VH-VL binders against Prefoldin subunit 5 (PFD5). Designs and how they scored, part 3

Target 1, 151 residues: Prefoldin subunit 5 (PFD5), of Arabidopsis thaliana (Mouse-ear cress) (p57742)
Amino acid sequence: MASSSSRGEMEKMGIDQLKALKEQADLEVNLLQDSLNNIRTATVRLDAAAAALNDLSLRPQGKKMLVPLTASLYVPGTLDEADKVLVDIGTGYFIEKTMDDGKDYCQRKINLLKSNFDQLFEVAAKKKSVADEAGMVLQAKVKQLTAATTS

## First folded at step 4 (VH-VL; framework fv_clesrovimab)

Design s30 (from c13 with heavy chain Y56W)
Fold by ESMFold2-Fast, scan of step 4:
Structure s30 (fold): chain C 151 residues (1-151), chain A 125 residues (1-125), chain B 107 residues (1-107)
Amino acid sequence: as target 1 above (151 residues)
Amino acid sequence: EVQLVESGGGLVRPGRSLRLSCTVSGFTFGDYAMSWVRQAPGKGLEWISFIRSKAWGGTTEYAASVKGRFTISRDDSKNIAYLQMNSLKTEDTAVYYCARDEDYGIYWEGYFDLWGQGTTVTVSS
Amino acid sequence: DIQMTQSPSSLSASVGDRVTITCRTSQGISSALAWYQQKPGKAPKLLIFDASSLESGVPSRFSGSGSGTVFTLTISSLQPEDFAAYYCQQFNSYPLTFGQGTRLEIK
């Protein structure tokens, strides 16, 4: 399992082992950062979708519009039927919901994305800490070796 | 074709170990979370474990009934998910299904849009 | 753990009938519910997700509704191939849990 001091374990590692650990940790951090950016983008798009549904419910009758809200979520409809929306669920199908159900759906997905962001952010921070620590220990060992061979 | 194929089931005595494999094809395996769901003869469905993709933290979770005895893992280079089953009990007798979690990067979306055909595990003398 | 209770546990029906199956949860799960169909000797098949969203390729006679703690699966006009077991599943929290199942049999 994890030790109480990861730095203590790293001090026992050789230069090649530390390089491998740092490179692996850096790759994992980069992948997690990409995932966090994807969640941010999806959250922004769903927030826009929720706002568009609110706007649509307040418009006067007689207008027709299609609103692209995300790559996989948009609401086509007419203002004469403002109490109903079609939601693209990513399968080429649309589900028909009341305006309130559509808003609740978007809010639930936003809440899920925010929770997932917080969890992955913590995981990314921990992995970055490992990468940074490995880098510092590696730097210190290389400096010690260089000083010994130069002097 | 998009499919999941389970293997490794069989007849085994109580206290022994067995490893199940789930080979996937037709989609980018590394982008999906994978679960194992079992069904005892004549009974309902029981979720037992999942594993997230590496891009989404590589986390695992287990049902209380198998925690400490079963280990889920994956090999993205081979497109295989595994279930290592240790200290098997007669109550582990079931058909074991490999299932694809729909989440595609959302950790707690946990419904299954694609299932394998199942592999039978019988724990008996 | 969230307990899932289906009603009825079994029912008999005729082709053309309207059939409704109910799923009740021990605590609120918003719309985090899926429905599956399982035929004898086969793997389960996803029918409905997010309480009311129809899975691609599933006939339109299947529909889902509900939120919170009470959900229903409806088959508007039963076909011979619909005689099967049906399961609800929550995905609001881990561990993931299924209902005990509803056996739909020919009358």
Scores: ipSAE 0.131, ipTM 0.641, lowest interface PAE 5.1, mean pLDDT 80

Design s31 (from c13 with heavy chain Y56F)
Fold by ESMFold2-Fast, scan of step 4:
Structure s31 (fold): chain C 151 residues (1-151), chain A 125 residues (1-125), chain B 107 residues (1-107)
Amino acid sequence: as target 1 above (151 residues)
Amino acid sequence: EVQLVESGGGLVRPGRSLRLSCTVSGFTFGDYAMSWVRQAPGKGLEWISFIRSKAFGGTTEYAASVKGRFTISRDDSKNIAYLQMNSLKTEDTAVYYCARDEDYGIYWEGYFDLWGQGTTVTVSS
Amino acid sequence: DIQMTQSPSSLSASVGDRVTITCRTSQGISSALAWYQQKPGKAPKLLIFDASSLESGVPSRFSGSGSGTVFTLTISSLQPEDFAAYYCQQFNSYPLTFGQGTRLEIK
């Protein structure tokens, strides 16, 4: 386990080890926070797409349309997604759906993103708890050192 | 070349341990969730375990049949996924496939667009 | 756990036939269903995802439909290379579960 530690184990660590542990834990929390922000942004975009489909529900129900498969814009770091034939970097990926299938598809993806957010938020909270604990142990050891150097 | 290659299978006695490896090439391994799926001789497919990317928490899930005995892990620096199998039973006899979860970045969907060739594990007395 | 039941368990057909395989789920899964093809001695190959979306490189004679608890895979005009086992899989919730498989044989 890369970031797993208990308070008992932390109490046995030196100040430099605790600083390294806290710095690493903080970096992991920041990474997870960025991921949470990306999920939030995509959820907003899918909600907008779902609203647009609802507006189009005034059209004949049997008419087919293209529905965005993802609300995310591709960036250079996701080049491994470029192997999909129907993926157009910068314009998005589309599939043919009936109106009812398109609405169901969008709602399922929105529900998935909301579930993913909740799951990741709990993971981030646990990692932040570990980072905060490391910080508290570190602070206590620094205070002990500071007190020892004063008359 | 986009490829998954499993290794580590073989013949083992009940109660022993075995570690399977899945070496990946041709895509950014660290961005994908990975799964292990097995197939007993003449039977259907059974999902065994799943591990998410580190950007999404590195969380794991297990089928009830292997919970507490099997551990999935990954080494992103080596592009390898592992399945540590402890306390093996005869009913664990199967071909074990490494599979890549299809994913659109932030969508964690457990269907599999890329499979390895499989490695055979035989547990017999 | 969501149980997946395929019908039929096996069938025999001729080249050019229209073949339909059904997958039923014990709980509603919306469109969270995939279909795979597996030939003897080979790994499974993804055919369909999100119940009806054709995977890149898969022939257009394959199609999927359905939502909720009943899904179908259709091969509109069977070809010699299509004789294989077919599996449905739900990804709505963990644990992930597969159907028992349908074996498609030459008549």
Scores: ipSAE 0.469, ipTM 0.748, lowest interface PAE 2.0, mean pLDDT 82

Design s32 (from c13 with heavy chain T59Y)
Fold by ESMFold2-Fast, scan of step 4:
Structure s32 (fold): chain C 151 residues (1-151), chain A 125 residues (1-125), chain B 107 residues (1-107)
Amino acid sequence: as target 1 above (151 residues)
Amino acid sequence: EVQLVESGGGLVRPGRSLRLSCTVSGFTFGDYAMSWVRQAPGKGLEWISFIRSKAYGGYTEYAASVKGRFTISRDDSKNIAYLQMNSLKTEDTAVYYCARDEDYGIYWEGYFDLWGQGTTVTVSS
Amino acid sequence: DIQMTQSPSSLSASVGDRVTITCRTSQGISSALAWYQQKPGKAPKLLIFDASSLESGVPSRFSGSGSGTVFTLTISSLQPEDFAAYYCQQFNSYPLTFGQGTRLEIK
């Protein structure tokens, strides 16, 4: 919810100041929405990696080879107790993990992304509230001017 | 050279304010999250605050011990992170470290791969 | 807050010894644990992240293990430069918290 003090300040602003405030707030909201979309995309990719690791642990047969599961996760095509997965740690290097460690790693990163999403969503909601409030005050002032002009 | 350099520490009386700065070089500052961690004389490490990049709203978090008194901020054009410390208490006496969070954007981790050498804050009457 | 307890608080060892430091957490943190080394008058240095991943440039004699609530840092063959304080840190939830530290001293 928009704050009373913020609206009070806006009521003292001229139309040009309100337009500038709303445009700036809208730009900030758009930037945050892009970041939220990036987190959402990464979450989908890691969910896919976790599902693939789970599926492979249940159906572990075939030729031994590196299989790309996602941009960040590779596994041998044949699974046994000695088999490993390669996890991209974000630098172009890969860390070898057991299947269980790989699953835990993916789940932890998914939880991290969800936490980061919640933080960003909160900030975006507050900035969106400011943008919406500025828009409402702006429209009210335009209506007042229109009424005065037609009188 | 990749480095963090803290400044702004000193001796101050209880109830006063100090502003610490952390000047960054050698990497794209605007893309990383930054933290402040302090260490009282002869004691262990205490995380006190965190700030994300502008792309992630400049989201901030604070330890309960400093919430409402300290404010973290950043100036990406100058490559500086700040810690504004208000209403200082004797228990705020510590070496204050600036640290880079392992954060390349969406995956901020909350562990610290790069640290400054620290700046000393002494709060005494 | 997640409480971090290191054991021992201090230990004495000789060059060439195998040293193990334990970190226990008051609640589960999966693998969200880092280990740091701090020498007197210096900033901490990252050794291990994600419980078992060795930071670039850190000697292979350092290793980390564990998950959930119990973690260990091992130095397989202690060198003179390894006498320092060691800290564990969780990053599973806020606030971020550190262990009280373990001081490694010359025997």
Scores: ipSAE 0.364, ipTM 0.711, lowest interface PAE 2.9, mean pLDDT 82

Design s33 (from c13 with heavy chain T59I)
Fold by ESMFold2-Fast, scan of step 4:
Structure s33 (fold): chain C 151 residues (1-151), chain A 125 residues (1-125), chain B 107 residues (1-107)
Amino acid sequence: as target 1 above (151 residues)
Amino acid sequence: EVQLVESGGGLVRPGRSLRLSCTVSGFTFGDYAMSWVRQAPGKGLEWISFIRSKAYGGITEYAASVKGRFTISRDDSKNIAYLQMNSLKTEDTAVYYCARDEDYGIYWEGYFDLWGQGTTVTVSS
Amino acid sequence: DIQMTQSPSSLSASVGDRVTITCRTSQGISSALAWYQQKPGKAPKLLIFDASSLESGVPSRFSGSGSGTVFTLTISSLQPEDFAAYYCQQFNSYPLTFGQGTRLEIK
């Protein structure tokens, strides 16, 4: 379909159609806001994991058992030449990494989350604009109808 | 059974249109991003397009070779992903694969852990 | 666009051999690399993701390594079912791009 002004298209809609459009848009905005919050939470957790890995790499450690360093980072507790970590990728599943691979992995996931956040934020802003515009057009049409019926 | 099944391929003349479908079963379709990847006869793989879940904006992206001509979409109520192909060129001749984008919910990864069997599109006069 | 170059383009090997395939990228992609196997007339199958993580259900003879711009896929002890084409793919940025493929043939 050829593109049309969203406001111009809404001006052609009836009250019931506008109510449905606004209700759907509001639901979508709420869903997108929940998703944005999930990305923020994951980003904070990975930032903490990256900081923990960086701190661990700077300080010699004695032998340790499997220990959670953050909600998303665990260290296997064996004394060997291969330093390894388990990284929670945000779904309750863990991937085993060497320390250097773990730091690189966390940084890449943080970059992905930030990119995903930016894209989703743009979509959410656009959906909110549609919801707000639909609400304004709906309100105007309801007022016109109310004024006409009170005549 | 977890599977993707493509359909809608065939022989068409240049300038015509086709719509490919990818029917999904065995997993919660609405939670995953989906991609289309094609392979010309005797050639390698080329990523064409992707679409994210509705929870993550339904965001779409396209390869430059198809941008403006192809449209990816999804119908979560039917568990079907679509690729609408307009203004077809002989260079679009390929097997088209539907692939599941491993996103881990909040992570958008862009690698494909599940592929359909493919559907053949031949564009010739 | 990130260019992906595989080497060799083709190789012949015998069952039991150790085989290594290399993938080079035109710019750094961190660990955002996957490896696929494709048999004639079939869809690709994911083997490795995040450069070194083995996909569930894939035999342990397959392994991946590398970071940045140089990556390798190794098959430690080649089996008859492993004769196929192999592709690397980057997912660090869009558009997603694949290597040209490596054909693994029986000697």
Scores: ipSAE 0.431, ipTM 0.750, lowest interface PAE 2.3, mean pLDDT 82

Design s34 (from c13 with heavy chain R52Y T59R)
Fold by ESMFold2-Fast, scan of step 4:
Structure s34 (fold): chain C 151 residues (1-151), chain A 125 residues (1-125), chain B 107 residues (1-107)
Amino acid sequence: as target 1 above (151 residues)
Amino acid sequence: EVQLVESGGGLVRPGRSLRLSCTVSGFTFGDYAMSWVRQAPGKGLEWISFIYSKAYGGRTEYAASVKGRFTISRDDSKNIAYLQMNSLKTEDTAVYYCARDEDYGIYWEGYFDLWGQGTTVTVSS
Amino acid sequence: DIQMTQSPSSLSASVGDRVTITCRTSQGISSALAWYQQKPGKAPKLLIFDASSLESGVPSRFSGSGSGTVFTLTISSLQPEDFAAYYCQQFNSYPLTFGQGTRLEIK
């Protein structure tokens, strides 16, 4: 089987096929952009949560407080007995972690989000390229039809 | 009601193809990543393939043992995940499980909170 | 690939015993480890995720600990229904890998 470029395949498509491809690609790009924004937002929130856990672990023992940190973290009771944190895993369910496990958990999730962002960004960039190219080929074909009709 | 049901297993000769289906009910299929995990007779578990949710790119991954021969796909409108198995080998003989990857939205984690009952694939001459 | 080694490969115990199964990884995986139980002829069931978090509906006698390269599954007071195979699994990187399994048998 002969290797064909995406552009070469698009140039073989009719106007209706190109319109469908463009519409589908645009829809996919929009969904991927929303997901990238969600990852960025969650990364910011987790960075804040990790910073809050680090700050909390450095506070002098004996300080009594109830501290809601972020949507992802909740520390119960007195800090000198607060060996554990509650982590919101996104479904309204909380898991209990020790302070050290909580820090490790947050760092692992931050690393995961960064990895997922990079991978999704590449997919989104490729889909955007396909959508843009489909649009350009479509525009060129419409111009060819208009020129043939008018001249 | 929350359930995964595999189908499509059977006896097949080496070099042939088979397609497995995993029908999902009781949750929003499109929100979850899905995996296929197999288990050869008397052996342990082997992860073979993964497909991410469409909203997060629909990325796929494969174990080296099946890469280039197996294709994972999904049809969110029908709530079905598929595993297309080509160029089957005797070492592909196993029970194939469909499993839901624990997906806390954007965090994607590769562990499995829900499993189907499995479907048996026997590759023999 | 990250290699997962369980110890022991088989274990005999009595009801009421405290049972410990160890999982060792060839590379550091932070807390990205899950434990599964599998009974003969059935699909695996998730017990523990993120090394130490108990899955909803799993009895409190099951617990997990560890981080990095050494992890432990503990059953504090073995019940008759706990005789099964147990598997650890890492999800720190692809490909996802499982331990070879530990078969828990009645003494």
Scores: ipSAE 0.331, ipTM 0.720, lowest interface PAE 3.2, mean pLDDT 82

Design s35 (from c13 with heavy chain E61Y)
Fold by ESMFold2-Fast, scan of step 4:
Order: structure tokens, then sequence, then C-alpha cells
Structure s35 (fold): chain C 151 residues (1-151), chain A 125 residues (1-125), chain B 107 residues (1-107)
């Protein structure tokens, strides 16, 4: 919900100004929603990677392991140490990590993404509230204009 | 060519204002968070502010030493980041660097893979 | 604020030496640590991120290790171009903070 102050300010705006405000707010909401979807997708991928690393660490040692987080731009290879994995940092590159460092890296990134999602979700909700309020005020002003035309 | 170029530094008296600019080329500016980091003569590095991309809310953060006096902003259409510095103190004398966050917004973490050359701000009476 | 303490504050070494710089944090930061190199009159350059990950284009003689509150930057065989200041930085929490720097000088 928009605040009483925000609502009062919108009442002072003309129809064209309200239309512009609503269109801008709707555009911003759509941009933020795309970003939320990107974070959601990245979180799912990192959760899967963390689960895979955890599964591998519980199995008998002695197996040379290479665990890519994304398939694109990855070329299969071997490590000289069985306890190392490669982690895709999201730019099409890989970094070499030990099993424990790889798990820590994934968990820290998951925590960061969840924090970013929560913050961005609140921003998007507030902007959507503004867009909805502008739409309501706009419709009320159009109705008043129509009523004035009849008498 | 990927680069950051700072401008707007100079000599000012205490209590005055100055605006720094950071012009960006060679990458999609709107995808990155940007920071300002300063370095006083003969001293170490001090992070002072950042601004996230518009897609991630355009949120800002400030070090306590500058909060309420400095304002970070960005103009993605011009590929420029700004630092508006008000109520300048002699302690603000430093080289000011513009820096790019490596994590492309979605993985924002606050370490810096690309730095500008710096612009010098001297606050003296 | 998380306080970052580097040791030593200055170090003299010869080309070919193995050099280690330590960074200690006032509270745990997991692996959220970066290392930078700064040459006189130049901007800092990222060397290491996430405590142990080598930045693209940085020579393999540089390596980082550690987690929690104690971190090290190692240069396995010092080259003439490596004489510079080195800074650690935490990015686990706000505000972001740097160590005071370690000045690496020719012996």
Amino acid sequence: as target 1 above (151 residues)
Amino acid sequence: EVQLVESGGGLVRPGRSLRLSCTVSGFTFGDYAMSWVRQAPGKGLEWISFIRSKAYGGTTYYAASVKGRFTISRDDSKNIAYLQMNSLKTEDTAVYYCARDEDYGIYWEGYFDLWGQGTTVTVSS
Amino acid sequence: DIQMTQSPSSLSASVGDRVTITCRTSQGISSALAWYQQKPGKAPKLLIFDASSLESGVPSRFSGSGSGTVFTLTISSLQPEDFAAYYCQQFNSYPLTFGQGTRLEIK
C-alpha cells in the first residue's frame, strides 16, 4: 500500500502526469520481476551444485572428480588431485576449489542470492503498490471528468 | 577497450562541494554495481560508497565517515557514475577511485575487478 | 566494522624469494576476502578473490589461502614487477573494509 502522503501527492497530479507515472512504475516492476526470476534460477542451480558436491564428499575417495555447475563453455578434463573440483563463477569461467572450499563457496553464494531476493522482492512490491495506486487515482480522475461533462 | 575514467577532482576549501564523474566504456554499465574507494596521501584504501544496478533496485550504501554528506548516483543512458561531495573536510583529501563490482549485480559481493585511474581531491584552507 | 590487520606492515625481499603476507580479521568472514596489488601512482589491481581464486590474467606465482579470520597471500618466486603495496579486503559485511596495506620493497 502507498502511504497517505504518496496518495495525496498523486491526487495533485494531472491525468497525463499520472499516466506517465504509472507507465514508468510498470516498466520498473517488470524489470525487477525479471531480476527476481534470474535470482530464483541461479539459486536453484547453486542448490543443485551444492547437493552434488555433498553427495560426492560422502562417497569413497580415490575418484578423480570434475563437477561443472553449467554445461555451456565447459570442456571435460582431469585433475591431478582427487579432492578438487571446478566451479563455474557465472561468466563462463571455472575456478579450482577443494571439496570444502567448493561447498563453502556455493553456500555463501546461495545465502547472498537469498538475501538479494528478499531485498529486491520488497522493492518490487513497493513499486507495484505505487503503480496500482497511480492506476486507481487515474481512473477516479477520468470518472470525475466524465461526470463533469454530463452537467 | 574496457575502462573507467574519473574526472572532477581539484582543490576546494573546507565546507564546499565537488562532484566527481566516472565515465565507463567497453562493457554493459547497467549490469554492474559501482563503488567509490579513496586513498589519502601515503595511506591505505577506504571504501566509501556503492550503488547497485537499476535492475537490482539501484540501492546505495555509504561508509559512516561520509554518510549524510556524499551522494552516489548513476546515469545508465550516459554510462556515468557520480559522487556528489558536500560539506567537505580536510580529512576528505584523497585520490578517489571508481571501481566495478565483479559479480555482475546478481552475485553482488563488493570486490572490485576493474578500477579507474583516480582523480585527486584536495581540501585545504 | 570488521577490522583488518596485515602482517608485516613492510617487508624487504629479493627477486626469486618466496613471500607470504598475512591478513587477520576481527570476526569470521568465511572465504569473503580479496587481495589487491598497488604500484606507486597507479590504481589497485585485483589478484585474488574468494580467498583462493586467482583473477584472470594474474600470474600463477600468486596464490591465496585461508578462511574465517586468518588469510595468506603467497608469491612463490618474486619478480621485479612484484615490488608494490598489497591490500586485503573483506566483503562479508558492510561497511566494506581494507587492511592497512603491506609494502613490499627490494632488499
Scores: ipSAE 0.335, ipTM 0.720, lowest interface PAE 3.0, mean pLDDT 82

Design s36 (from c13 with heavy chain E61R)
Fold by ESMFold2-Fast, scan of step 4:
Structure s36 (fold): chain C 151 residues (1-151), chain A 125 residues (1-125), chain B 107 residues (1-107)
Amino acid sequence: as target 1 above (151 residues)
Amino acid sequence: EVQLVESGGGLVRPGRSLRLSCTVSGFTFGDYAMSWVRQAPGKGLEWISFIRSKAYGGTTRYAASVKGRFTISRDDSKNIAYLQMNSLKTEDTAVYYCARDEDYGIYWEGYFDLWGQGTTVTVSS
Amino acid sequence: DIQMTQSPSSLSASVGDRVTITCRTSQGISSALAWYQQKPGKAPKLLIFDASSLESGVPSRFSGSGSGTVFTLTISSLQPEDFAAYYCQQFNSYPLTFGQGTRLEIK
């Protein structure tokens, strides 16, 4: 038995061990759910930024001044700089990119976030399965103990 | 001081095991994914394994050359990452570096902004 | 696996020279490329990430460019401390892979 999600392993555990396992598994699931929500929020914001950048590239003359698309994206609106974008890479620096490079960069990050969400969602589902099973085994053992002490 | 310090290297015979440790200081270890990268004498760099932070599932990956023989793990309470190396081969001879993956949140990227000084593993009879 | 080929494998240059190192990938990696410097007996040091982003504390004479399958690292005015090995690395897909390295020697 190498798997920590094995029902057989859990049935060998005492009530205190199962309670600890259940509490830890629930905490892990909650932390993973928070992380999933953070990825979802960032994906929505980055999709909006990419759409705005695509719109700007079709009519750069309409965006003469510096335009903040998100907290991390700024687009110079001058004719000489109409094909440039400044991207905040999370270190306090803004990177000057061409419109095509900026779009490619945003699309890569969007794809990364979506891939990360899918991977983490699967991990969270497996952790929740472990938490739920620990809860079921714990409940069964408490019931057996209660019946033994009262009858 | 922000640093990674590797330990556990040495001379071993083929077929034996070694456990490498990477002790971190100066940053919140639990927030980062960690990797092991090795370099054979006079050769280039080879990525061998990573482990994500627990907030992102603690998932692991391995290069084909070490899959099934090496196991990466972490102990966030001690600020240590480990590499358990089993069934060692002469071609595993290298300097082993612990490296911090850029992973400050939802973007876990596979490039390394901080490296330890390395620990030497020599597999020879 | 994505294969990374650096050219040249070695080059000789003088202080003050402009030096370029090229990295070619067997598949498109967008901007998912990093550059490292490694001095003899030392660990690698990150210079550039996301193809063109300069790591904090790295001198401005270093710059990166490229996307897709062809990338360059440029040192605009070579200094004595720049004689080292240089490696490119892709992080678009696993396994992570490095170029074979470029040795920069004093001419």
Scores: ipSAE 0.450, ipTM 0.764, lowest interface PAE 2.5, mean pLDDT 83

Design s37 (from c13 with heavy chain K54Y)
Fold by ESMFold2-Fast, scan of step 4:
Structure s37 (fold): chain C 151 residues (1-151), chain A 125 residues (1-125), chain B 107 residues (1-107)
Amino acid sequence: as target 1 above (151 residues)
Amino acid sequence: EVQLVESGGGLVRPGRSLRLSCTVSGFTFGDYAMSWVRQAPGKGLEWISFIRSYAYGGTTEYAASVKGRFTISRDDSKNIAYLQMNSLKTEDTAVYYCARDEDYGIYWEGYFDLWGQGTTVTVSS
Amino acid sequence: DIQMTQSPSSLSASVGDRVTITCRTSQGISSALAWYQQKPGKAPKLLIFDASSLESGVPSRFSGSGSGTVFTLTISSLQPEDFAAYYCQQFNSYPLTFGQGTRLEIK
């Protein structure tokens, strides 16, 4: 959030300092936006996996079937381990869970990802405000400088 | 080889400062959140600080016992995490461990799958 | 802060024994609990996370159970290398907190 005190500090900076601050802030905003997209993608995949597990739990167990729910979750329908699932936690590691544990696992991770998204979104919003403010102050100083050379 | 190596511990008087370093190898450091956990002589474990990856905000958290005195930071280009400890007290005497979260910070869960050997800090008058 | 209480604080056992350690929390933490093993002079090692998930490379004789406020670590057939301290840890909320530890000794 733009405030009188933060703008005052930026107004004390030289043009080169403001350019560096603006470039740094823009880079950080871009990285945070990529991370928000990663969280969003993981949340969508886990939501789909949770829905598929709920659907599978309504069908007779023991039927021979392999169901790839998403890239993140697979449910083997073998007679030996019909109620177990393989869960991709997003790091390339797979965790074996029972059907009920798998559903609870997905729900807890979905809730965590939604909370993380909200927290990161606020961080990104603040960083964007800093970037935008630095850009405005920089633009004002450049305009002031060019006016001095044309008069 | 995947490892964390702490350094910078030693004997200091109350009110002084120390900086601990944690050098990381064998994994992509910038993808992971890092914590410091300490253990006083003959006592249990105490979590003291956490820093998320820059890709996920680079935010920090501190235990109340060290808030305002300790600062956690990281240098991803050098694969080093730091703990700057100011205004040290005798109750800060402990082995300090650097520890890694199991995931990429997407899930932000504070359980630790990899630990360093620890570095000893003794604060004594 | 969430208080973590382990019981017993210490126990003695023989190789081959079944050993159980309990962790109780002052408020509900769902399944956000981890168990660690620490040998004298060494750093802790992760055994179990999410209350019941076995960490890669940890022997199958270790298992965890529980949810909410009561959790159990079980070693089904104790081996010589298992004599160590064990700690539970919650990661449901900040600050992160550990139990006081359970010392497992040779009988």
Scores: ipSAE 0.417, ipTM 0.737, lowest interface PAE 2.3, mean pLDDT 83

Design s38 (from c13 with heavy chain K54R)
Fold by ESMFold2-Fast, scan of step 4:
Structure s38 (fold): chain C 151 residues (1-151), chain A 125 residues (1-125), chain B 107 residues (1-107)
Amino acid sequence: as target 1 above (151 residues)
Amino acid sequence: EVQLVESGGGLVRPGRSLRLSCTVSGFTFGDYAMSWVRQAPGKGLEWISFIRSRAYGGTTEYAASVKGRFTISRDDSKNIAYLQMNSLKTEDTAVYYCARDEDYGIYWEGYFDLWGQGTTVTVSS
Amino acid sequence: DIQMTQSPSSLSASVGDRVTITCRTSQGISSALAWYQQKPGKAPKLLIFDASSLESGVPSRFSGSGSGTVFTLTISSLQPEDFAAYYCQQFNSYPLTFGQGTRLEIK
């Protein structure tokens, strides 16, 4: 928690330890922000894939073709046989699904990613608060040291 | 060789502590979430605890039966997951398995594609 | 907590039989269900994930179906090595929960 208790503990730390704490916290925040962006990007891709699957289920069939929908979803075969899909679950692995199973799968993964984003966002916000507090305490201590050394 | 090896089990008296270790080889440990699952003699499986990778927050989850008594942790530099068990009770008697979550990056799903052989914990006088 | 109930708790069958095990959940879990096999004295082995996806290396006689609150594991032609305990597990929400298990015995 980023609270008065956390800040009080930081005020007891030396300058070198505060520098180390802030550096570590900043690295963790940057790592988490990158992960949040990865989740957001995947959610957009799955939303597009779900929309494409809905379109395919409503279309009248006709021409034989491969239908690339997104980087994470490709439908091999023909439009008149497009009742199965391959879903990229990350890392380049594909799982064959029926059209209905594919839709349910995509919706579950979208819901999971949105939940994961919310959870990670809260973790990142807390870590950023800690990093910001460490920075403020560090700056205050450096200013005190500079005043004592110079004056 | 892709492998999980548990250690640290044994016979302990009620109220004491024990630390289990899970040593990982053959894959990039730091990329995976890890769980502990236990099985009491003649009973079914019970999920105990879970720890996410550092990239996804390193957060933990616990079953109500162990919350406040057990702590899951990891040391990615050593490829080891830990379960610190405090205030042990006779009902904690079980085989404890370390398990790898089948995590395709961003999904963090809690099903287990790789299991260790288990380590036995007996809490008795 | 999501409660998982397997039926039957125990069954006896012969080699070549078709065997079906059912798992029921107290809340909807979409397709967030896995099935495991456990032989005496050994760790569980993943058979099926996402309700119907067969894990690599698992024989094709194993199949899973279902969504929401009712799921089935089917062994289409039972082999001697299939006599074991079977567990379902939900991973839709924490805490993660398992069914009580189904023991498959020789008739």
Scores: ipSAE 0.437, ipTM 0.753, lowest interface PAE 2.2, mean pLDDT 83

